# Designs tried in a protein design chat: VH-VL binders against Soluble guanylate cyclase 89Da (Gyc89Da). Part 28

Target 1, 197 residues: Soluble guanylate cyclase 89Da (Gyc89Da), of Drosophila melanogaster (Fruit fly) (q9veu6r1to197)
Amino acid sequence: MYGMLYESVQHYVQEEYGVDIWRKVCHIIDCKHNSFKTHQIYPDKLMPDIAEALSACTGESFDFCMNFFGRCFVRFFSNFGYDKMIRSTGRYFCDFLQSIDNIHLIMRFTYPKMKSPSMQLTNMDDNGAVILYRSSRTGMSKYLIGQMTEVAREFYGLEIKAYVIESQNDISGGTAGPIKLTDGPLTVIVKYRLDFD
Key: E = the ipSAE of ESMFold2; O = the ipSAE of OpenDDE; V2 = 0.75 times the mean of E and O plus 0.25 times the DockQ between their complexes.

## First folded at step 18 (VH-VL; framework fv_gimsilumab)

Design z5 (from z1 with light chain S31N; at its last look DockQ between E and O 0.88; V2 from the best seeds 0.00; counts 0 for: pae E 2.4 > 2)
Fold by ESMFold2, look of step 18:
Structure z5 (fold): chain C 197 residues (1-197), chain A 119 residues (1-119), chain B 107 residues (1-107)
Amino acid sequence: as target 1 above (197 residues)
Amino acid sequence: EVQLVESGGGLVQPGGSLRLSCAASGFTFSKYWMHWLRQVPGKGPVWVSRIYSSGKRTNYADSVRGRFTISRDNANNTLFLQMNSLRADDTALYFCARVYKGHWYFDYWGQGTPVTVSS
Amino acid sequence: EIVLTQSPVTLSVSPGERVTLSCRASQSVDNYLAWYQQKLGQGPRLLIYGASTRATDIPARFSGSGSETEFTLTISSLQSEDFAVYYCQQYDYWPYTFGQGTKLEIK
């Protein structure tokens, strides 16, 4: 993952839990990085490793920490100008949901090594939406829920409840990538329900 | 001077309820995380619950989750603990304590309010 | 969770004496250790945090030392108001835990 994701995590962990907590986290994971560089690639496993260490130091669950990290990235958007890009997708949150794949395509001009999931809006009603997610990464469900929840709140003034309806090959734990249970790579498929409360 | 004053303790039968209050003064209440701890005489304190400065996030010890609810009123500098479905092993002296945001040790405590749960 | 074992459990001493209390952790807690004093009818009072840093308005006769698994609290010249129970607390890993206490009694 690009350093900008980890920059957001470091910033908001320090702001919400304190500098001592960040020092403890870095000690636990044996982090050699004094700071993260926005355009540099870092290992994907670093994200769940930070979440596990933060969980051990604060008593928050691993899933809460991953959700928090997703929210951190959205809160960090103004540092990269993405708030303008999000607002240009349309007036309603569903316009944003329809535009996610196109947003990722545009971002590859700046971040050519970005691995992006497929996000498909499959159903829409007055009370919410259903999203079909496909990716080569496992363990990102709570992170994505955090991102979607924070985008809805920050940009659309909408409180949503997001949860997994069904999943395939999505394995939580110390890695973000799919576990090689067979000879080939696995596709992670997750179906989310978003309730607009 | 910093003060934390607990109230609302008493004698209750098993299955009963109590609401504890902690009145805070002498500091900016909204800058601090607040905790409840409890202590059986002759033993060290044991953590019960915490609430972050904004009041939006709470955490509970496993032994009280689902039965106790921590809350705060930052406008009136008051911390609360709603205790439901009380058990005999909830008998203790209950303290509120503050933590400066980003620190993780308890720099001021109240005098405690006793809770006794017995038939 | 991390167990803190304090020794001795009770210590009979006279005013003016130098007192040393011990706290041993079941695993390393780096320097994330605090000491508290508790008198009858009162809540704990923070004495030391970070193993060795005195809290606000704590008399200089109180000092802390140690790291990792072995910690001590020293009272250089015991005053009459120092008779109380003393607790150590680790805040390295959740859940944060307290020792069982050391009671200082008048001899």
Scores: ipSAE 0.479, ipTM 0.784, lowest interface PAE 2.4, mean pLDDT 87
Fold by OpenDDE, look of step 18:
Structure z5 (fold): chain C 197 residues (1-197), chain A 119 residues (1-119), chain B 107 residues (1-107)
Amino acid sequence: as target 1 above (197 residues)
Amino acid sequence: EVQLVESGGGLVQPGGSLRLSCAASGFTFSKYWMHWLRQVPGKGPVWVSRIYSSGKRTNYADSVRGRFTISRDNANNTLFLQMNSLRADDTALYFCARVYKGHWYFDYWGQGTPVTVSS
Amino acid sequence: EIVLTQSPVTLSVSPGERVTLSCRASQSVDNYLAWYQQKLGQGPRLLIYGASTRATDIPARFSGSGSETEFTLTISSLQSEDFAVYYCQQYDYWPYTFGQGTKLEIK
C-alpha cells in the first residue's frame, strides 16, 4: 500500500492518542520509518501490525483500530484534493458507492501500482444498500467500514451502520491469518450491509 | 485548582443498581478523557472504565462489561457511572480520575465514593 | 497483564530519613511507569510519571528512577506528611495495572 495511507494513520494516531503512543506503536512493530513517503509502497502487513500494536497500547480492539484507520484516511485525503473527487461522484451516497471503482481508476494515474479493490453495489432499498467487496488483501474489512462510514458522514451528512454479512478468505478478528479456500491466488470477498439511519 | 468529587455510593443488595457521579472543576472538562477506578481496602486501584472526551467512545473492564455504563455531561462537567446487576465483588471505593490524550497516567483523582454490595 | 510487585510491603521510618521504594514489573514497561501517593481517606496523588518526571507541584524530595522492569521511588528526606501508601502503575500495555502498594508508617 502507498505511504499516503500510512501517513494518515500516523497523523491521526498522534492527534488522538499522542506522539508517545505512536512512538510505542512504532517500537512494537520495529518500524524504523520516522515518516512515510506519500508515493512509496510499503508492505500491506504493516497496517494490521500497526493496528495490533495500537490495540495493545490503548486497549481498543483490533477492529476498532482498523475502522479508525479507515476514517483517518478519509479525513486525511482532503489534503491531496481528493475530497473534490468524492463530491463529484454525485449528490447521494449511493452515487459514491457506485463510483468507487471509477475513483480508483482515476487514482491509478497518480498511483500506478495501486491494488484497488472491486466494489459492487448489488442491492439498494429505502433503508440502505448491499455492496460486494473483492480484493487480494486480507484484514481490511473493518478499514473499509471506517472509510464508508466517514465518507457518508463527512460528505453526505449521513449516519450509516455498516457491517459484514458474509466473508470469504478474510481474517477473523485481525489476528488470524488468511483463510485460503483454493490453491489459487487468494481472493477476499466481503459482503456488507449498509443501513442508512 | 483541579477538583474531582465523587458521589452516589452506598449500600446496595446484590442485583441492585447505583449511579455514581463525579463533579469536575478547575479545568476544561470536555478536553479530557475520564476514568473510573475502584480500590478494595488494602489493595491497589483497579481500572474500571473510561470515556473519551467527546463521550462517543467508552471502554470497560471485562469484569463490569455489560453491567456498568460510563457517561458524561460536558456541559455540566459531570462524569457518571451507572452500575447495574451489582455483585459482592463490586464492593470497593470508586474513584474518578482524568487523563489527557497522549497521557496514560492519572494526574488527578477524586476522594472516592464507597460502594458496598451486601445482602 | 503486566504484574507490578512493590517492595517492601510496609516500611517503618522516621522523619528525615532517606526512603527507597521498589517496583518490579513482570515484563518490560520501558519508562512508562507512574508513582502515586495515597493518604488515608484521600484519593491517589500523582507523584512521578515517565519513571522519572515529577508531576506538577510535587516536592523535589521525591524522585523516580529506573526503566524496563526495575523502578525506584526515592524520598530524600522524609517529612511527616509523607506517611502514606505508595503505588506504582504501568501504562505501557493494556490493561494498565497498579502495584499492591508500599505503606510508609512512622517508626
Scores: ipSAE 0.497, ipTM 0.818, lowest interface PAE 1.0, mean pLDDT 92
ESMFold2 (binder alone), look of step 18: mean pLDDT 91; pTM 0.921

Design z6 (from z1 with heavy chain K56Y; at its last look DockQ between E and O 0.87; V2 from the best seeds 0.00; counts 0 for: pae O 7.2 > 2)
Fold by ESMFold2, look of step 18:
Structure z6 (fold): chain C 197 residues (1-197), chain A 119 residues (1-119), chain B 107 residues (1-107)
Amino acid sequence: as target 1 above (197 residues)
Amino acid sequence: EVQLVESGGGLVQPGGSLRLSCAASGFTFSKYWMHWLRQVPGKGPVWVSRIYSSGYRTNYADSVRGRFTISRDNANNTLFLQMNSLRADDTALYFCARVYKGHWYFDYWGQGTPVTVSS
Amino acid sequence: EIVLTQSPVTLSVSPGERVTLSCRASQSVDSYLAWYQQKLGQGPRLLIYGASTRATDIPARFSGSGSETEFTLTISSLQSEDFAVYYCQQYDYWPYTFGQGTKLEIK
């Protein structure tokens, strides 16, 4: 993952829990980085490792920490100009949902090594939407829920409840890595329901 | 002068309920995380529950989860602990304590309110 | 999870003496340790945090030292108002835990 994701985590962990908590987290995971570079690639495992360490220091669950990190990234959007991009997708939250894959394509001009998930709006009604998420990464479902709920709140003034309806090959805890059921790579598939208020 | 005053303790039978209150003054209550701790005589304090400064998030010790509910009223500078399904081993002196955001030690405590659960 | 063991359990001393109280952790807590004083009928009073930093309005006779697993609280010249129970508390890992206390009493 690009450093911009970890910049957002560091910033909001320090703001919410204090500098000493961030120092403890870095010590637990033996992190050698004193700051993250926006355009540099860092190991994917760093995100769940930070969540596990933060969980151990604060008493919050791993899932809550991952959700919090998803919200951190959205709050951090203005540092990368993506707040303007989100607002340009359209008037309604569903316009954003339909634009996610196109947003990732645009981001690849700036971040060419980005491994973005596929997020397909499969159903929409007046009360909500269904998204099909596909990725090579495990353990990111709560992170994505955090992102979607924060985008809805911040950019559309909309409170949503997001939850998993179905999942395949996804995991939600620990220092989890890819599930190796065979020698081939796995694909994580998660179906989310978003209920609008 | 910072002041925390607990109230609402008393004698109750097992399975009963109590609601503790903590009145805060002398500081900006809404900027602090608030906690409940309890202490059996002759032993050290034990953490029970916390609530974030806005009330957005709450956490509980495993021994009380599902039975106790922490809440706060920032307009009236009051912290609450609703205790349901009380057991004999909930008998203790209950303290409220404050933590400045980003700190993780308890810089001010009340004098405590006793809770006795006996048949 | 992290057990803090204080020694001695009770210490009988006279005013004016220098006293040292110990707190040992079952695993490293770095410097994330606090000390509290508790008098009968009162709530705990924060003395030291970060192992060695004196809290606001705490007399200079109180000092803390140590790191990792072994910590001490020192009272350089014991005053009559210092007879109380003293607790250490770790805040490195959740859940945060307290020691069992050291009672400081008049000889």
Scores: ipSAE 0.522, ipTM 0.804, lowest interface PAE 2.4, mean pLDDT 87
Fold by OpenDDE, look of step 18:
Structure z6 (fold): chain C 197 residues (1-197), chain A 119 residues (1-119), chain B 107 residues (1-107)
Amino acid sequence: as target 1 above (197 residues)
Amino acid sequence: EVQLVESGGGLVQPGGSLRLSCAASGFTFSKYWMHWLRQVPGKGPVWVSRIYSSGYRTNYADSVRGRFTISRDNANNTLFLQMNSLRADDTALYFCARVYKGHWYFDYWGQGTPVTVSS
Amino acid sequence: EIVLTQSPVTLSVSPGERVTLSCRASQSVDSYLAWYQQKLGQGPRLLIYGASTRATDIPARFSGSGSETEFTLTISSLQSEDFAVYYCQQYDYWPYTFGQGTKLEIK
């Protein structure tokens, strides 16, 4: 994953929990990076490792931390002008949901090595929506919830509840990485229900 | 001057309930995470619960999870601890204490309010 | 959880004496250690945080040292108002834990 994601985590972990906690987190995971370069690629495993370390330091659950990290990203990327891109997707949150893949496509011009998930809005009703998430990465399901929740709140003034209703090939419990049960990488499939409260 | 004043303690039977309050003054209450700790005479303090400055997030010790609820009223600079299903081992002096973001030590404590659970 | 062991349990001392209190952690807590003073009938008062940093309005006679698993609180010259129970607390790992305390009593 690109350093921008990790930079967002660092920034808001420091803001929310303090520099000392971040220092401890880095020490626990033996992170030698004092800063993250926006366009540099870092190991995907670093994210859940940070979450585990943060969990250990704060008492927050791993899932909470991953969710928090998702929120951090949304809060942070506005600094790079992507808030306008999100707002341009449409007036309603569902418009955004339908446009996520397009957003990622646009972002690939700036981040050519980005491995973005596939998002599909499969159902929509008066009370919410169902989306299908596909990715080559494991352990990011709660991260995505944080992202969606934060986008809904910040950009659309919508308080949503998002939860996993179905999951395939996703690793729970704070681990992430490629799962190879066969000769090829497995695809993580997660179905979310979003309730619009 | 920073002040924390606990109240609401008393004698209660097992299975009973109590609601503790902590009145804060001398600082911007809404900017601080607040905690409840308890202390058995002759022993060190034990962490019980914390609430974030905004009040949206809370944490509990395993021993009290599901029974105790921490909350806060930032408008009135008051911290609360609702204690349900009280047990004999909940008997202690209960303190409210504050921390600031990035600080996981307790820079100010109240005088404590005693809770006694006995039949 | 991390266990903090303080020693001695009780220390009888006279005013003017140098006092050294020990706090040992079951595992490394780096420098994430605080010291508290608790007088009878009062709540704890923060003395030291970060193992060696004095809190606001704490007299200079109080000092903290140590790292990892061994920590020390030193009172350079004990005053009459210093007779109390002293606790160490780690905040390196959740859950936060306290030592059992050291009681300073008058000799």
Scores: ipSAE 0.014, ipTM 0.619, lowest interface PAE 7.2, mean pLDDT 91
ESMFold2 (binder alone), look of step 18: mean pLDDT 91; pTM 0.923

## First folded at step 19 (VH-VL; framework fv_gimsilumab)

Design b1 (from z2 with heavy chain K56H; at its last look DockQ between E and O 0.88; V2 from the best seeds 0.00; counts 0 for: pae E 3.3 > 2)
Fold by ESMFold2, look of step 19:
Structure b1 (fold): chain C 197 residues (1-197), chain A 119 residues (1-119), chain B 107 residues (1-107)
Amino acid sequence: as target 1 above (197 residues)
Amino acid sequence: EVQLVESGGGLVQPGGSLRLSCAASGFTFSKYWMHWLRQVPGKGPVWVSRIYSSGHRTNYADSVRGRFTISRDNANNTLFLQMNSLRADDTALYFCARVYKGHWYFDYWGQGTPVTVSS
Amino acid sequence: EIVLTQSPVTLSVSPGERVTLSCRASQSVDSYLAWYQQKLGQGPRLLIYGASTRATDIPARFSGSGSETEFTLTISSLQSEDFAVYYCLQYDYWPYTFGQGTKLEIK
């Protein structure tokens, strides 16, 4: 993952829990980085490793920490102008949901090595929406729920409940699809329900 | 001057309920995380529950999860602990304590309010 | 969870003496250890945090030292108001835990 994701985690962990908590986390995972570079690639496993260490230090669950990290990235958007991009998709949250794949395409001009998922709005009704997620990464469901919830709240004034209704090939704590011995990872497929309220 | 004053303790039968209050003054209450702890005579304090400064997030010790509810009223500088389904082993002196965000140690405590759960 | 073992459990001493209280952690807590004083009918009072940093308005006769698993609180020249129960707290790993206490009594 690009450093901007980890910059957001470091920033909001320090802001919410203090610099001493961040020092403890880095000690636990033996991470020598004192700052992350926005455009540098870092190992994908660093995200769940930080979540596990933060869980041990704070008493919050691993799932809460991953959700929190998703919220951190959204809160960090203004540093890179993404808040303007999101607002330009339309005035309703579903306009954003329909635009996610296009947003990722635009981001690839700046971040050419970005591994972006496919996120397709497949159903919409008066009470919510269904998103079909496809990716090479595993273990990101709580992180994405955090992202979607924070986008809805921050940019649309909308409280949503997001949860997984179906998943294939996903595993908690991983960042790649399930591995067969000789065949490599499979595509991760997750269906999310978003209830608007 | 910083003050934390607990109230609402007393005698309750097993299965009963109590609501503890903690009145805070002398600091910006909404900037602090708040905790409840309890202490059995002759033993060290034991953590019970915490609530984030905004009130949006709460955490509980396993022994009280599902029975106790922490809440705060930042407008009136008051912390609460709703205690339901009380058991004899909930008998203790209950303290509220504050934590400056990011520090993680309790820097000020109240005097405590006693809770006795007995037939 | 991390167990803190304090020793001695009770110490009988006279005013003016130098006392050293011990706190041993079951695993490393780095320097994330605090010391508290508790008098009868009162809430705990923070003395030391970060193993060795005195809290605001704490007299210089209180000092803390140690790291990892072995910590001490030293009271140089014990005063009459220092007779109380003393607790250590680890705040490195959740859940945060207190020791069982050391009671300082007048001899």
Scores: ipSAE 0.425, ipTM 0.779, lowest interface PAE 3.3, mean pLDDT 87
Fold by OpenDDE, look of step 19:
Structure b1 (fold): chain C 197 residues (1-197), chain A 119 residues (1-119), chain B 107 residues (1-107)
Amino acid sequence: as target 1 above (197 residues)
Amino acid sequence: EVQLVESGGGLVQPGGSLRLSCAASGFTFSKYWMHWLRQVPGKGPVWVSRIYSSGHRTNYADSVRGRFTISRDNANNTLFLQMNSLRADDTALYFCARVYKGHWYFDYWGQGTPVTVSS
Amino acid sequence: EIVLTQSPVTLSVSPGERVTLSCRASQSVDSYLAWYQQKLGQGPRLLIYGASTRATDIPARFSGSGSETEFTLTISSLQSEDFAVYYCLQYDYWPYTFGQGTKLEIK
């Protein structure tokens, strides 16, 4: 994953928990990076490792930490034109959900090696929506929840509840990268229910 | 001078409820994480619960989760612990303590308020 | 959870004596160890944090040392007001845990 994701994590872990906690986290995972370069690629496993270490240091659950990291991403890049991109998708949150793949396509101009997931809005009603998530990465399901929740709140003024209703091949604690099944790369499929209450 | 003053302790029957309060003064209360700890006589303190500065996030020890609720009123510089479904093993002296971001040890404690759960 | 073991459990000493208290951690806590003093009828008072840093308004006779799994609190010359129970705290990993305490009593 690109360093921009890790920059956001570092920034807000330091802000929320302090620089000492970040130092502890880095020590636990033996991270040699003093800073992350925005356009540099880092191992995918680094993200869940940071989450695990943060969990150990703070007592927060792993899932909480991953969720937090998703929120960090949205917060971090909202001031760098990302907000305009999100707002351009439409007036309603569901417009955004339907446009996530397009957003990723646009982002590939800046981040050519980005391995973006597929997002499909499969159902929509007055109370919420169902979205289908497909990815070659494991363990990012809670990260995505954080992202969606933060976008809903900050850009559309919605407090949503997002939860997994179906999951295939999603391994908690995430191994970054394709896990080889017997025949072919493992595809992670996660179905989310979003309640707009 | 930093001061923490606990109150609300007392004798209660098993299954009963108590609400503890901690009055804070001498510092900007809203900037500090706050904790509850408890201590059985002759033993070391045991962590019970914490609440973030804004109050948006709370954590609990496994032994009290689902029964205790920590909350705070930053406008009135007060920390609370609602204790429901009390058990005999909840009997202890209950302390409030503060923690600052990046300052993750307890730097100030109250005098404690006693809670006795007995039939 | 991390278990902190303090020794001795009780120590009988006279004023003016040098006192050394030990705290051992079941696993490394780096330097994230604090020492507290608790007098009868009072809440704990912070003495040392970061294993070796004296808290504000703590007399110079109190000092802390150690790292990883072995820690020591030293009182260079015991004063009459120092008779109390002393606890160590690790705040490296959640849940935070305390030692069982060492009681200093007058000989």
Scores: ipSAE 0.054, ipTM 0.692, lowest interface PAE 3.2, mean pLDDT 91
ESMFold2 (binder alone), look of step 19: mean pLDDT 92; pTM 0.923

Design b2 (from z2 with light chain S28E; at its last look DockQ between E and O 0.79; V2 from the best seeds 0.00; counts 0 for: pae E 3.2 > 2)
Fold by ESMFold2, look of step 19:
Structure b2 (fold): chain C 197 residues (1-197), chain A 119 residues (1-119), chain B 107 residues (1-107)
Amino acid sequence: as target 1 above (197 residues)
Amino acid sequence: EVQLVESGGGLVQPGGSLRLSCAASGFTFSKYWMHWLRQVPGKGPVWVSRIYSSGKRTNYADSVRGRFTISRDNANNTLFLQMNSLRADDTALYFCARVYKGHWYFDYWGQGTPVTVSS
Amino acid sequence: EIVLTQSPVTLSVSPGERVTLSCRASQEVDSYLAWYQQKLGQGPRLLIYGASTRATDIPARFSGSGSETEFTLTISSLQSEDFAVYYCLQYDYWPYTFGQGTKLEIK
């Protein structure tokens, strides 16, 4: 993952839990990075490793920590100008949801090595929406829930409850369900339900 | 002058309920995480529950999860602990304590309110 | 869970004496250790945090030292108001744990 994701985590862990907690986390994972470089690639494993260490230091669950990290990135958006991009998708949260894949294409101009997931709005009703997610990464379901929840709240004034209703090949977060959608043996497929409140 | 004052303790039968309150003054209550701890005579305190400064996130010791509910009213500077399905081993002196956000030690405690659960 | 073992369990001393209380952790806790004083009918009072930093308005006679697994609280000249129970707290790993206490009593 690009360093900007880890910059957001470091910043908001320090803000929420304090500098000493971040020092503890770095000690546990044997991380020599005192700062992350925005455009540098770091191992994907680092994200769940930080979440496990933060869990041990704070008593929060791994899933809560991953959700928190997703929210951290959304809060960090203003440092990289992505807040303008979000607001340009339209008036309603579902406009954003329909635009996510286009947003990823635009971001690849700046981040050419980005491995962007596919995010498809497949269903919408009066009470919410359903999103189909495809990616090569496992264990990110709670992170994505954090991102979507924070975007809804920050940019649309909308409180949502998001949860996984089906998943395939996601080893750390999803609910097991029927195998109906297959893109390949290592492709992660997650169906999210978003309830609007 | 920082003050934390617990109230609402008493004698209750097993299976009963109590609601504890902690009135805070002399500091900006919304900047602090709040905790409940309890102490059996002759032993050190034991952590029970915490609530983040916004009131939106709570955590519980395994022994009380599902039975106790921590909450806060930031407008009125008050912390609460709703205690349901009380057991004899919940008998203790209950304290509220504050933690400045980003610190992880309790810097001020109340005087405690006793809870006794017996027939 | 990290266990804190305090020694001695009880210490009988006279005012004016120098006392040293110890706290041993079952695993390393860096410097994330605090000391508390508790008098009868009162809540704990923070004395020391970060192993060695005195809390606000704590008299200079109280000092803390140590790191990793071995920590001490020293009272350089015991006053009559210092007779109480003293607890250490580790706050390195969740959950927080307290020692069993050291009671300072008058000889």
Scores: ipSAE 0.434, ipTM 0.761, lowest interface PAE 3.2, mean pLDDT 86
Fold by OpenDDE, look of step 19:
Structure b2 (fold): chain C 197 residues (1-197), chain A 119 residues (1-119), chain B 107 residues (1-107)
Amino acid sequence: as target 1 above (197 residues)
Amino acid sequence: EVQLVESGGGLVQPGGSLRLSCAASGFTFSKYWMHWLRQVPGKGPVWVSRIYSSGKRTNYADSVRGRFTISRDNANNTLFLQMNSLRADDTALYFCARVYKGHWYFDYWGQGTPVTVSS
Amino acid sequence: EIVLTQSPVTLSVSPGERVTLSCRASQEVDSYLAWYQQKLGQGPRLLIYGASTRATDIPARFSGSGSETEFTLTISSLQSEDFAVYYCLQYDYWPYTFGQGTKLEIK
């Protein structure tokens, strides 16, 4: 994954928990990086490893930490001027959900090696939506919840509750790894229910 | 001067409920994480619950999860602990303490409020 | 969880004496070790944090030392008001844990 994701994690872990906690986390996972370069690629496993270490230091659950990291990304991403891109997807949160794949296509101009998931809005009703998530990575399902929740709140003023209703091969606990995305059955499939109130 | 004053303790039967309060003064309450700890006489303190500055995130010890609820009112500088389904092993002196997110240690404690669960 | 073992459990001492309290951790806690004093009928008072840093308004006679798994609280010259129970706390890993305490009593 690109360093931008890790920059966001470092930034907001330091902000929320302090620089000492970040140092401890780095020590635990034997991280040799003092800083992350935005456009540099780093191992995918680094993310769950950070989450595990943060959990051990703070008492927060692994899932909470991954969720938090997703929120961190959105917050950090907004500071780079991408808020306009998100808002341009539509007036409503569901417009955004339907446009996520397009957003990733646009982002590939800046991040050509991006391995983005597939997002499909499969159902929508008065109370929420169902999203089908397919990824070439494992262990990022809670990360995505954080992202969606933060986008809803920050850009659309909407408080949502997102939870997994079905999952295939969604492995957590620092075991995130690349899975080749093919036209066939994907290894990681997660179905989310999003409640809007 | 930093002050934390606990209240609400007392005698209650098993299965009963109590609501503890901690009145904070002398500092910007909303900038600190707040904790509840408890202590059995003759033993060291044991962590019970934590609430973040905003009040949106809470954590609980396994022994009290599902029974206790921590909350805070930043406007009135007050920390709360709602204790339901109390058990005999919940008997202890309950303290509130503050933690600054950059420090992570308890720098100030209250005097404690006693909770006795007995039939 | 990390277990902190304090020694001795009880120490009888006289005013003016040098006192050394020990806190041993079951695993390394770096410098994330704090010392608290608790008098009868009172809440704990922070004495030392970061293993060796005195808290605000703590007398100079209190000092902390140690690292990793071995920590020490020293009172250079015991005063009458120092008779209390002393606890160490590790705040390196969650859950935070306290030692069982050392009671200083008058000889």
Scores: ipSAE 0.629, ipTM 0.855, lowest interface PAE 0.8, mean pLDDT 92
ESMFold2 (binder alone), look of step 19: mean pLDDT 91; pTM 0.914

